# Ledger of designs, part 161: VH-VL binders against NAD kinase (nadK)

Target 1, 268 residues: NAD kinase (nadK), of Syntrophomonas wolfei subsp. wolfei (q0aze0)
Amino acid sequence: MKIILVNNRFKENTEKKAQEIAGQLSALNVEVIIDNGLDEPYAGTVDFIMVLGGDGTMLRAARRYGQRAIPVLGVNMGTVGFLSNIEINELAEYLPLILREEYSLEARMMLEVAVFQQQSLLTRVFCLNELLLRSNSPRMLSFALEISGQKLEPYRGDGLIVSTTTGSTAYSLSAGGPIADPQLDAFIVTPVASHIINKRPLVVSPEREISLHLLEEREAIIGIDGQIKMDFGAENRVLIKRAPHPLLMVNLKAKPFFTSIDRSLQRQ

## First folded at step 13 (VH-VL)

Design AA125 (from AA1 with light chain S56R; framework fv_bermekimab)
Fold by ESMFold2-Fast, scan of step 13:
Structure AA125 (fold): chain C 268 residues (1-268), chain A 123 residues (1-123), chain B 107 residues (1-107)
Amino acid sequence: as target 1 above (268 residues)
Amino acid sequence: QVQLVESGGGVVQPGRSLRLSCTASGFTFSNFGMHWVRQAPGKGLEWVAAISYEGSNKYYAESVKGRFTISRDNSKNILFLQMDSLRLEDTAVYYCAKDHLWFSRSSYGMDVWGQGTLVTFSS
Amino acid sequence: DIQMTQSPSSVSASVGDRVTITCRASQGISSWLAWYQQKPGKAPKLLIYAARTLQRGVPSRFSGSGSGSDFTLTISSLQPEDFATYYCQQANSYPLTFGGGTKVEHK
């Protein structure tokens, strides 16, 4: 059995805990690879991925490993979030179940985002939550949204979010998007401060292809999962589709989504 | 640098066939949708046909549907228009044109045009 | 099919004049309209797409406006090289359709 431990390199407490867990797993004849973000993603075959941290660390793990169809377990080490399943102080209790592969998997859709500079592919990334297009100046954007070859009326405003259902509780929620059951597959397209007052969020089939490009030169950025930022101008184009593989999230402990989101919303 | 060159026009008899070609250079041909647009002597522009960048989707004007076939060879950077059952009303200069936006399944406008090739009829 | 009605058919103008050309769609086409310039014996040249987005390399004296069904092309200060025929074209849906053209000619 080979396990990747993903941790946040900038939190010394998580690094120490990762080493402790690696030692425990090695004692049980489990091969451990530690990914603290410094190197390229591990390229070999892996049986399981354990993410030690908060939602941010899980988003990074999803971008690096989410397309490999490997079980990924979120272990919370501080910040309460939506993407962890168990707490660090519960790991010892659940470790035997992990090693015996006695758990269920929940599939979470991901986005495949291809960003072009003119015709040249700048980058292709996978993400779990969303792509955000936003103005990087006081001026509003004017941009085209194309869904499977259908051009919608041009958008004018501060930007747009293209989100997975998992991302419905992230930036899309802040911009007025709906809360979606993460077990559904759909794109959620949420305008950011649209000049057209009646622009509404769209819920679109995950089989659709979505593309964005600016109709006039403005300073804009593309943000991915709140962690990657890229400049975006009139010579850029982004193409978005459902990623080939969902992220396979390990479910060891019942964590009712609706109760969790309801509790979160009561705190405003 | 970016260029489209049409060929294959000429004088034909009604009811015959003719194949037009358009050779592309200076851009990545396989990334763009392509169009054929014609213009009869002294008349305006008339859109004839279009093909998607990968060749999977084809569109035709009603006046040519069932008689003309658009196709492309991305390995050779060539666009074709096969014109069957030609009529006097098909007399025109035929332009090939590149759509403006790469990897689009829609049309935004035609930013590069060839010089045109003339199709006329003997009487 | 979406019919594009262009007016006027011709305009007589002098260098320095402001020229306005109008295009009307038989049904709503949002902002999906392009404008072209064609000089005698030459291929058309794209000036504007998406109703108002100026094509790179086209002089700023050209501008487009409108949405839905009514559109205009404006040349703010006509230059000698601007005497040509201008065409609008809807890109909202297939089949694509052109207006009948407007010839801008010398007075």
Scores: ipSAE 0.700, ipTM 0.854, lowest interface PAE 1.4, mean pLDDT 90

Design AA126 (from AA1 with light chain S56T; framework fv_bermekimab)
Fold by ESMFold2-Fast, scan of step 13:
Structure AA126 (fold): chain C 268 residues (1-268), chain A 123 residues (1-123), chain B 107 residues (1-107)
Amino acid sequence: as target 1 above (268 residues)
Amino acid sequence: QVQLVESGGGVVQPGRSLRLSCTASGFTFSNFGMHWVRQAPGKGLEWVAAISYEGSNKYYAESVKGRFTISRDNSKNILFLQMDSLRLEDTAVYYCAKDHLWFSRSSYGMDVWGQGTLVTFSS
Amino acid sequence: DIQMTQSPSSVSASVGDRVTITCRASQGISSWLAWYQQKPGKAPKLLIYAARTLQTGVPSRFSGSGSGSDFTLTISSLQPEDFATYYCQQANSYPLTFGGGTKVEHK
């Protein structure tokens, strides 16, 4: 068995725990590759990915490894979040089940985001939560939204979010989007401070292709899962579609989504 | 260096067929939707047909629907218009034109045009 | 089909004049309108798309306005190279349709 252990190097406690766990797994004759986010993703074949940290670390792991159809387990290190399945103090209890492959998988849709400068591909990234287009100045944006070749009325406002159902509880929620069952496959398209007050969030088929293009020169950025930031101008274009593979999330412990979100909303 | 060159125009008889070609150079042809637009002598512009960048979607003006067929060969950077059952009112200079926006499944405007090829009728 | 009505069909103007051309759609087309310039014996040139977005390289004296069904192209101070025929074109839905054209000619 070969396991990638993903951690956040900028949190010393998480790095120490990663080293301890790597030692424990090696003692059980498991080959461990540590990914602290600084190097290129591990290119070899692996059997399992263990993510030590909060939702942010899981988002990074999903971007790096989510398209490989490898089981990914989120292990919480004390950060409140939605993407972890077990707590660090429970890991010893669940390790035998992991090693015997005695767990279920939840498939979570991902976005494929292609960013172009004129006709040249600048980057292609995969993400679990969302792409955000936003103004980087006090001036509102004017932009075109296409959904599978259908041009909508131009958007005027601070921006737009294209989210997965997993991302429905992240930035899309803050911008007024709906809470979606993460078992559903859909894109959620949520306006950010639209000047047209009746612009509503859209829930569309994951088979749709979504594209964004500025209609006026403005200082804007795109954000991907809150971790990647890029300048976005009138010569840029973004194409968004369903990623070829879902993220395969490990379920070792029942984590009821609806009671968890209900509890979270009461605290806000 | 961005260029569209039409060919295949000429003098034809009513009821006959003609195939126009448009050769593209200086840009990545397969990234853009393409159009045919015609202009009768001394008259205005009339949009004729369009094809999506990958070739899957085709659109026609009502006056040519069922008679004209648009197609493209992305490996050779060539756009075609097959014109069947030609009528006197098809007399025009035919322009091929590139849509403005890459990888769009819609139209935003036509930013590059060929010089045009004349289709006219004897009699 | 969406009918595009352009007015006037011709206008006589002098260098330095402000020229206004109007285009009216028979149905709502949002902002999806383009403007073209055509000089005798030449292919058309895209000036404006999405009703008001100026094409790269087009002088700032050209401007577009309007949305829905009524659109305007304005040339704020006519130059000698601006004597030409101008066309509007709706890009809202297929089939695409052009206006009848407006010829801007010397007085």
Scores: ipSAE 0.701, ipTM 0.860, lowest interface PAE 1.4, mean pLDDT 91

Design AA127 (from AA1 with light chain A91G; framework fv_bermekimab)
Fold by ESMFold2-Fast, scan of step 13:
Structure AA127 (fold): chain C 268 residues (1-268), chain A 123 residues (1-123), chain B 107 residues (1-107)
Amino acid sequence: as target 1 above (268 residues)
Amino acid sequence: QVQLVESGGGVVQPGRSLRLSCTASGFTFSNFGMHWVRQAPGKGLEWVAAISYEGSNKYYAESVKGRFTISRDNSKNILFLQMDSLRLEDTAVYYCAKDHLWFSRSSYGMDVWGQGTLVTFSS
Amino acid sequence: DIQMTQSPSSVSASVGDRVTITCRASQGISSWLAWYQQKPGKAPKLLIYAARTLQSGVPSRFSGSGSGSDFTLTISSLQPEDFATYYCQQGNSYPLTFGGGTKVEHK
């Protein structure tokens, strides 16, 4: 068995803890590759991915490895989050199940985001939560949204979010989007501070292709999962579609989505 | 230099066929939807046909539907308009035009136009 | 089909004048209207798309306004090179349709 152990190098002692866990796994005849975010993603074949950290570390792991159809387990290191399945103090209890492949998988859709600069592909990124288009100045944006070749009325406001159902509880929620069952596959399109009163969040088929471009030159930013940022101008265009593969999340322990989100919103 | 050059126009007899070509240079032809627009002598602009950037979607004005066929060869950067069963009402300068926005399946206006090729009829 | 009606069909103006051209759609086309300028013997030139977005390189004296069914092209201070025929074009749905044109001619 070969396992990638993903950790966040910016948190206190996380690399030391990753090394300790890698030592324990090696003692059980498991080959471990540590990914602390400093290098390119590991290019070889692996059987399992273990993510040590909070939701941010899971989002990074999903972007790096989510398209490889490899089981990914989120292990919480003390930070509250929605994308982890077990706590670090439970790892020893569940490790035999992991090694025997005795677990279920939950498929979570991902976005494929292609950003163009003057008709040339600038970057292609996969993400689990969302793409955010936002103004980077006090001036509102004017932009066009196209859904599978259908032009909507121009948007005027601070921006737009294109989210997965997993991302429905992230930036989309803050902007007034609906809470979606993560077992559903859909794009959620949520305006950010629109000046047009009838611009509402849209829930569309994940088979749709979504494209965005500015109708006037403005200082704008494209954000991916709140972790990747790039400038966006009138010479740029972004295309968003369903990624070829979903993220395969390991389910070792029942985690009730609706009661978890309810508690989070009510601050219980 | 971004340029479109039409060819294939000329004098024809009613009921005959004619094929127009439009050669693109200075931009990535396969990234853009393309249009044919005509203008009869002393008259206004009339949209004729359009084809999506990948070639799968085609649209026609009612006056030419069933008689004209739009096509493209992205490997050669050429747009075509096959005109069958030509009528006197088809007399016009035919322009090819490029959609403004790349990789769009919709039109946001036509930003680059050829110089036009004349289609006219004997007597 | 969506019919586009331009008015006036012609207008006589002098350099420095404010010129206004209107375009009316037979049904709602949202903001999906483009404006073109055509000089004698030349191909049309895109001036404005999405009703109000000025095409790169087009002078700021040109402006567009309107949404739904009624649209306006304004030339705030007419210059000698602006004497031409202007066309509106709806891009809301196929088939695309042009207005009949407005000729801006010298007094």
Scores: ipSAE 0.510, ipTM 0.789, lowest interface PAE 3.2, mean pLDDT 90

Design AA128 (from AA1 with light chain A91T; framework fv_bermekimab)
Fold by ESMFold2-Fast, scan of step 13:
Structure AA128 (fold): chain C 268 residues (1-268), chain A 123 residues (1-123), chain B 107 residues (1-107)
Amino acid sequence: as target 1 above (268 residues)
Amino acid sequence: QVQLVESGGGVVQPGRSLRLSCTASGFTFSNFGMHWVRQAPGKGLEWVAAISYEGSNKYYAESVKGRFTISRDNSKNILFLQMDSLRLEDTAVYYCAKDHLWFSRSSYGMDVWGQGTLVTFSS
Amino acid sequence: DIQMTQSPSSVSASVGDRVTITCRASQGISSWLAWYQQKPGKAPKLLIYAARTLQSGVPSRFSGSGSGSDFTLTISSLQPEDFATYYCQQTNSYPLTFGGGTKVEHK
């Protein structure tokens, strides 16, 4: 069995814990690869991915490995979040189940984001939560949104979020988007401070293709899962579609979504 | 130099067929939707047909639907319009035109046009 | 089909004049309208798209306005090279449709 441990090297507590867990797994004849986010993703075949940290670490793991159809387990290390299934103090209890492959999997859709400059592909990124387009200056943006070749009325405002259902509780929620059951596959398109009062969040089939480009030259940026940031101008275009593979999240412990969101909103 | 050159126009008889070609150069042809637009002598512009950048989606004006077929060969940078069952009212200069925005599945207007090729009829 | 009605069909003007051309769609087309200039014997040239976005290289004396079903092209100070026929075109949905044209000619 080969396992990738994903942690955040910038947090000393998570690095130390990753080393301890790697030692424990090696003692059980498990080969361990540690990914602290600084190097390129591990290119070899692996059986399981264990993410040690909060939701941010899970988002990075999903971006790096989510398209490989490998089970991914979120192990919480202090900060309460939506993407972890068990607590670090519970790992010893559940480890035998992990090694015997006695768990269920939940598929979570991902976005495929392709960013172009003029006609050249700048980057293709997979993400679990969302793409954010936002103004980087006091001036509002004017931009076009296409959904499967259908142009909507131009958006005027501070930006737009294109989110998965998993991302419905992230930036989309802060911008007034709906809370979506992550068992559903859909894009959620949420305006950011739109000048047009009747611009509402849209819930769109995941089979649609979504495109964005600026109609006026403005200082704007795009953000992906709050972790990747790029300048965006009138010569840029972004294409968004459903990623080929969902993230396969490990469920070892029952965690009903609606009671979890209710508790999280009470804490905020 | 970004350029579109139409060919294949000429004098035809009603009921016959004609195939127009449009050769593109100076831009990545496969990245753009393409259009055919016609203009009868002394009259205004009339949009005729469009094809998506990959060739999968085709659109036609009602006046030509079922008689004209738009197609493209991205490996040769050529756009075609196959015109069947030609009628006297099809007399016009036919322009090919490039849509403005790359990789769009919609239209934003036509920013590059050919010089046009004349299709006319003998009695 | 969306019908595009252009007015006037012709306008007589002198260099330095302000010229306005209007275009009306038979149904709402949001801001999805383009404006073209055509000189005799030549292919059309794109001036404006998305109702008000000026095409690269087009002089700033040209401007577009409007949304929904009513649109205007304005030439703030007519120059000698601006005597031409102007067309609006809706780009909202297929089939695409053009207005009938407005000829801007010498008085």
Scores: ipSAE 0.706, ipTM 0.858, lowest interface PAE 1.3, mean pLDDT 91

Design AA129 (from AA1 with light chain N92Y; framework fv_bermekimab)
Fold by ESMFold2-Fast, scan of step 13:
Structure AA129 (fold): chain C 268 residues (1-268), chain A 123 residues (1-123), chain B 107 residues (1-107)
Amino acid sequence: as target 1 above (268 residues)
Amino acid sequence: QVQLVESGGGVVQPGRSLRLSCTASGFTFSNFGMHWVRQAPGKGLEWVAAISYEGSNKYYAESVKGRFTISRDNSKNILFLQMDSLRLEDTAVYYCAKDHLWFSRSSYGMDVWGQGTLVTFSS
Amino acid sequence: DIQMTQSPSSVSASVGDRVTITCRASQGISSWLAWYQQKPGKAPKLLIYAARTLQSGVPSRFSGSGSGSDFTLTISSLQPEDFATYYCQQAYSYPLTFGGGTKVEHK
């Protein structure tokens, strides 16, 4: 059995805890690879991915490994978040189930984002939460949105978010999007400060293909999961579709999504 | 150096068939939707048919629906218009045109046009 | 089908004049309108798409405006090479449809 431990070296205490857990797993004849975000993703085959940290660390793990169809467990280190299943102080209790592969999996859709410059593929990225298109100047954007070949009225405003249901509680929520049950597969399309009346968030089939391009040259940026940023101009086009594989989230413990949301909104 | 060249036009008898071809060069043909637009002598432009960049979606003007078939061969950079049951009203110069935007399943406008090929009728 | 009506059918103008051509759609087409220029014996040339976005290489004296069902093409200071026939075309829905054309003639 080979396990990747994903952690954030820059967070207090996480490196020490990762080393401690790696030692425990090695004592049980489990091969451990540590991914602290500084190097390229591990290229070999692995059986399980354990993410130590908050939602940001999980988003990085999903981007790096989510398309490999490998079980991913989120272990909370005390940060507020939605993507962990167990607490760090519960890991010892659940470790035997992990090693015997006695757990259920929840599939979470991911986005496949392809960014082009003058027809050349600039990058292809997979993400768990969202793609954000936003203005990088005081001037509003003018851009076209296509959904499976249907052109909507041009958008005029600060930008647009294309989100998964998992991402419904991230940037999309801040921009006025709905809270979605993460067990549903759907794209959520949320305008950012639209100047057109009646531009509402859209919830569309995950089988749809979404395309964005600028209608006027402006300074804009694309953000992916809040972690990747790229310049976006009139020579660029982005194509978004459902990724080939969902992220396979490990369920060892029932986590009540709706009560977690309710508590989070009360504290914000 | 982006170019579209039509061929296959000529004189035909009513009720017969004709196939037009359009050969593309200087751009990545498979990235763009393609159109056929015609113009009768001394008249205005009339859109005839379109095909999506991957070839799966086809659209026709009502006047040619059921008689004309648009198709493309992305490996050879060729667009086709198969014209069956031809009528005198089909007399026109037929233009091949490239849509403006790559990887779009919709149309924004046609930015590159061929020289046109004349389709006319004899006795 | 969406009908596109251009007015006028022809306009007589002199070099340096401001020329306006109008186009009306039989129903709302948002901003999805293109403008073309055609010279005798030549294929059309795209000037403007999305009602107001100037095609690369087209002189800034050409401008488009409008949304919904009423659109205008303006040539701010007519040049000798601008004497041609101009067509609007809706790109809102299939089948695509052109206006009847407006011929800009030398006065």
Scores: ipSAE 0.701, ipTM 0.864, lowest interface PAE 1.4, mean pLDDT 91

Design AA13 (from AA1 with heavy chain D99G; framework fv_bermekimab)
Fold by ESMFold2-Fast, scan of step 13:
Structure AA13 (fold): chain C 268 residues (1-268), chain A 123 residues (1-123), chain B 107 residues (1-107)
Amino acid sequence: as target 1 above (268 residues)
Amino acid sequence: QVQLVESGGGVVQPGRSLRLSCTASGFTFSNFGMHWVRQAPGKGLEWVAAISYEGSNKYYAESVKGRFTISRDNSKNILFLQMDSLRLEDTAVYYCAKGHLWFSRSSYGMDVWGQGTLVTFSS
Amino acid sequence: DIQMTQSPSSVSASVGDRVTITCRASQGISSWLAWYQQKPGKAPKLLIYAARTLQSGVPSRFSGSGSGSDFTLTISSLQPEDFATYYCQQANSYPLTFGGGTKVEHK
């Protein structure tokens, strides 16, 4: 059995805990690869991915490994988020189940994002939460949105979010998007500070292809999962599709999504 | 250099057939929808037909439906217009034109045009 | 079919003049309107797409405006190379349709 242990090297407690857990797994004849986020993703075959940290660390792990169809377990080491399943102090209790592969998997859709400069592919990335197009200056953007070849009325405003259902509680929520059951597959398209009063969030089939391009030259950026930032201009185009593989999240215990989000909304 | 070159025009008799070709160079042909637009002598522009970048969707002006067939060969960078049952009213310079936006199944206008090829009729 | 009505059919102008050409769609086409310039014996050249987005390399004296069914092309200060025929074209739905053209000619 080979396990990738994903952590954030810039968190001292997380790095020390990762080393401790790696030692414990090694003593049980498990080969451990530590991914601290600085190097290229591990290229070899692995059986399981354990993410030590919060939602941000899980988003990075999903981008690096989510398309490999490998079970991924979120282990929380601080503030409980939406993407972890167990707490670090519960790991010892659940470890025998992990090693015997006695757990269920929950599939979470991902986005495939292809960014073009004119006709040439600049980059292709996968993400779990969302793509954000936003103005990088006080000036509003003017841009076109196509959904499966259908042109919508041009958008004018600060930007647009194209989100998975998992991402419905991230930036899309802050921009007025709906809360979606993460077990559903759908794109959620949420305007950011639209100049057009009646631009509403859209919920569309994950079989749709979504594309964006600017209708006038502006300083804009695209953001992916709040962690990757790229310049975006009138000569750029982005294509968004459902990724070929969902992220396979390990479920060792029931996590009550609806009560968790309800409590979070009451605090905001 | 981005270029479209039409060929296949000429003098034809009413009721006959003619095939136009358009050879593309200087851009990735398979990424763009393509169009045929014609212009009768001294008259305005008339859109004739379009084909999607992958070749699966085809569109025609009502005046040519059932008589003209648009097709493309992405391996050779060639666009075709097969014109059957030609009529005197089909007399025109035929332009091939590239759709403006890559990988789009919608139209945003046509940004690259060939020089055109003349289709005319003998008595 | 969406019918595109262009006016005027011709306009006489001098270098330095402001020229406006209008285009009316028989039904709503949002902002999906392109403008072309055609010189005698030449193929058309795309000037503007999406009603107001200037094509790369087109001089800033050209501008487009409008939405829905009424559109305008403006040349703010006519240059010698601008004497040509101009066409609007709706890109909202197939079949695509062009306006009848406006010839900008010398006074």
Scores: ipSAE 0.599, ipTM 0.813, lowest interface PAE 2.1, mean pLDDT 91

Design AA130 (from AA1 with light chain N92D; framework fv_bermekimab)
Fold by ESMFold2-Fast, scan of step 13:
Structure AA130 (fold): chain C 268 residues (1-268), chain A 123 residues (1-123), chain B 107 residues (1-107)
Amino acid sequence: as target 1 above (268 residues)
Amino acid sequence: QVQLVESGGGVVQPGRSLRLSCTASGFTFSNFGMHWVRQAPGKGLEWVAAISYEGSNKYYAESVKGRFTISRDNSKNILFLQMDSLRLEDTAVYYCAKDHLWFSRSSYGMDVWGQGTLVTFSS
Amino acid sequence: DIQMTQSPSSVSASVGDRVTITCRASQGISSWLAWYQQKPGKAPKLLIYAARTLQSGVPSRFSGSGSGSDFTLTISSLQPEDFATYYCQQADSYPLTFGGGTKVEHK
């Protein structure tokens, strides 16, 4: 058995905890690779991915490894979140189940984002939550949204979010998007501060292709899962589709999504 | 040098067939939707047909539906218009035109045009 | 089919004049309108797409405005090379349709 431990290089106790867990797993004849985000993703075959940290660490793990169809377990290190399944204090209890592969998997759709500059592919990335297009200056953007060949009325405003259902509770929620059951597959398209008063979020089939490009030269940024940031100008175009593989999230204990989100919204 | 060159025009008799070709160079042909636009002598522009960048979707003006067939060969950078059952009303210069945006399944405008090829009829 | 009506059919102008050409769609086409310039014996040249976005290399004296059904092309200060026929074209839906054209000619 080979396991990747993904941790956050910027958290004080996370690296120490990763080393402790690696030692425990090695004692059980498990080969461990530690990924703290500094190097390229591990290129070899692995059986399981354990993410030590909060939702941000899980998003990075999903981007790096989510397309490999490998089970991914989120282990919470103290910050409340939606993408972890167990607490660090529970790991010892659940470890025998992990090693015997006695768990269920929940599939979460991902986005495939291809960013072009003058027809040349700049980058292809996968993400779990969303792509954000936003203005990087006081001037609002003017941009075209194309859904499977249908051009919508041009958007004028601060930006747009194209989200998975998992991402419905992240930035899309803050921008006025709906809360979606993460077990459903759909794109959620949410405007950010649209100048057109009645621009509504759209929920569309995950089989749709979504394209974005600027209609006027503006300073804009594309953000992916709040972690990758790149400049976006009139010579750029982004194509978004459903990724070939969903993220396979390990489910070791019941996590009450609706109760959790309901309580989170009351606290805000 | 971005260029479109039409060929295949000529003098034809009513009811006959003609095949126009448009050879593309200087850009990645397979990334763009393509159009045929015609212009009768002394008249305005009339859109005739379009084909998506991968060739899956084809569109036609009502006046040519069932008579004209648009196709493309992305390996050779060539666009075709097969014109069957030609009528006197089809007399025009036929332009090949490239859509503006790459990998779009819609049209935004035509930014590159050929010089045109004339289709006319014998007495 | 969406019908595109241009007015005027022709306009006589002098260098330095402001020239305005209007285009009306028979139904709403959002902002999906392109403007072309055509000189005698030559293929059309794209000036503007998405109603107001200038094509690369087109002088800033050309501007487009409008949305829905009513659109305008403006040449703020006519130059000698601007004497030509101008066409609008809706790109909202297939079949694509052009306006009848507006000839900008010398006074």
Scores: ipSAE 0.703, ipTM 0.863, lowest interface PAE 1.5, mean pLDDT 91

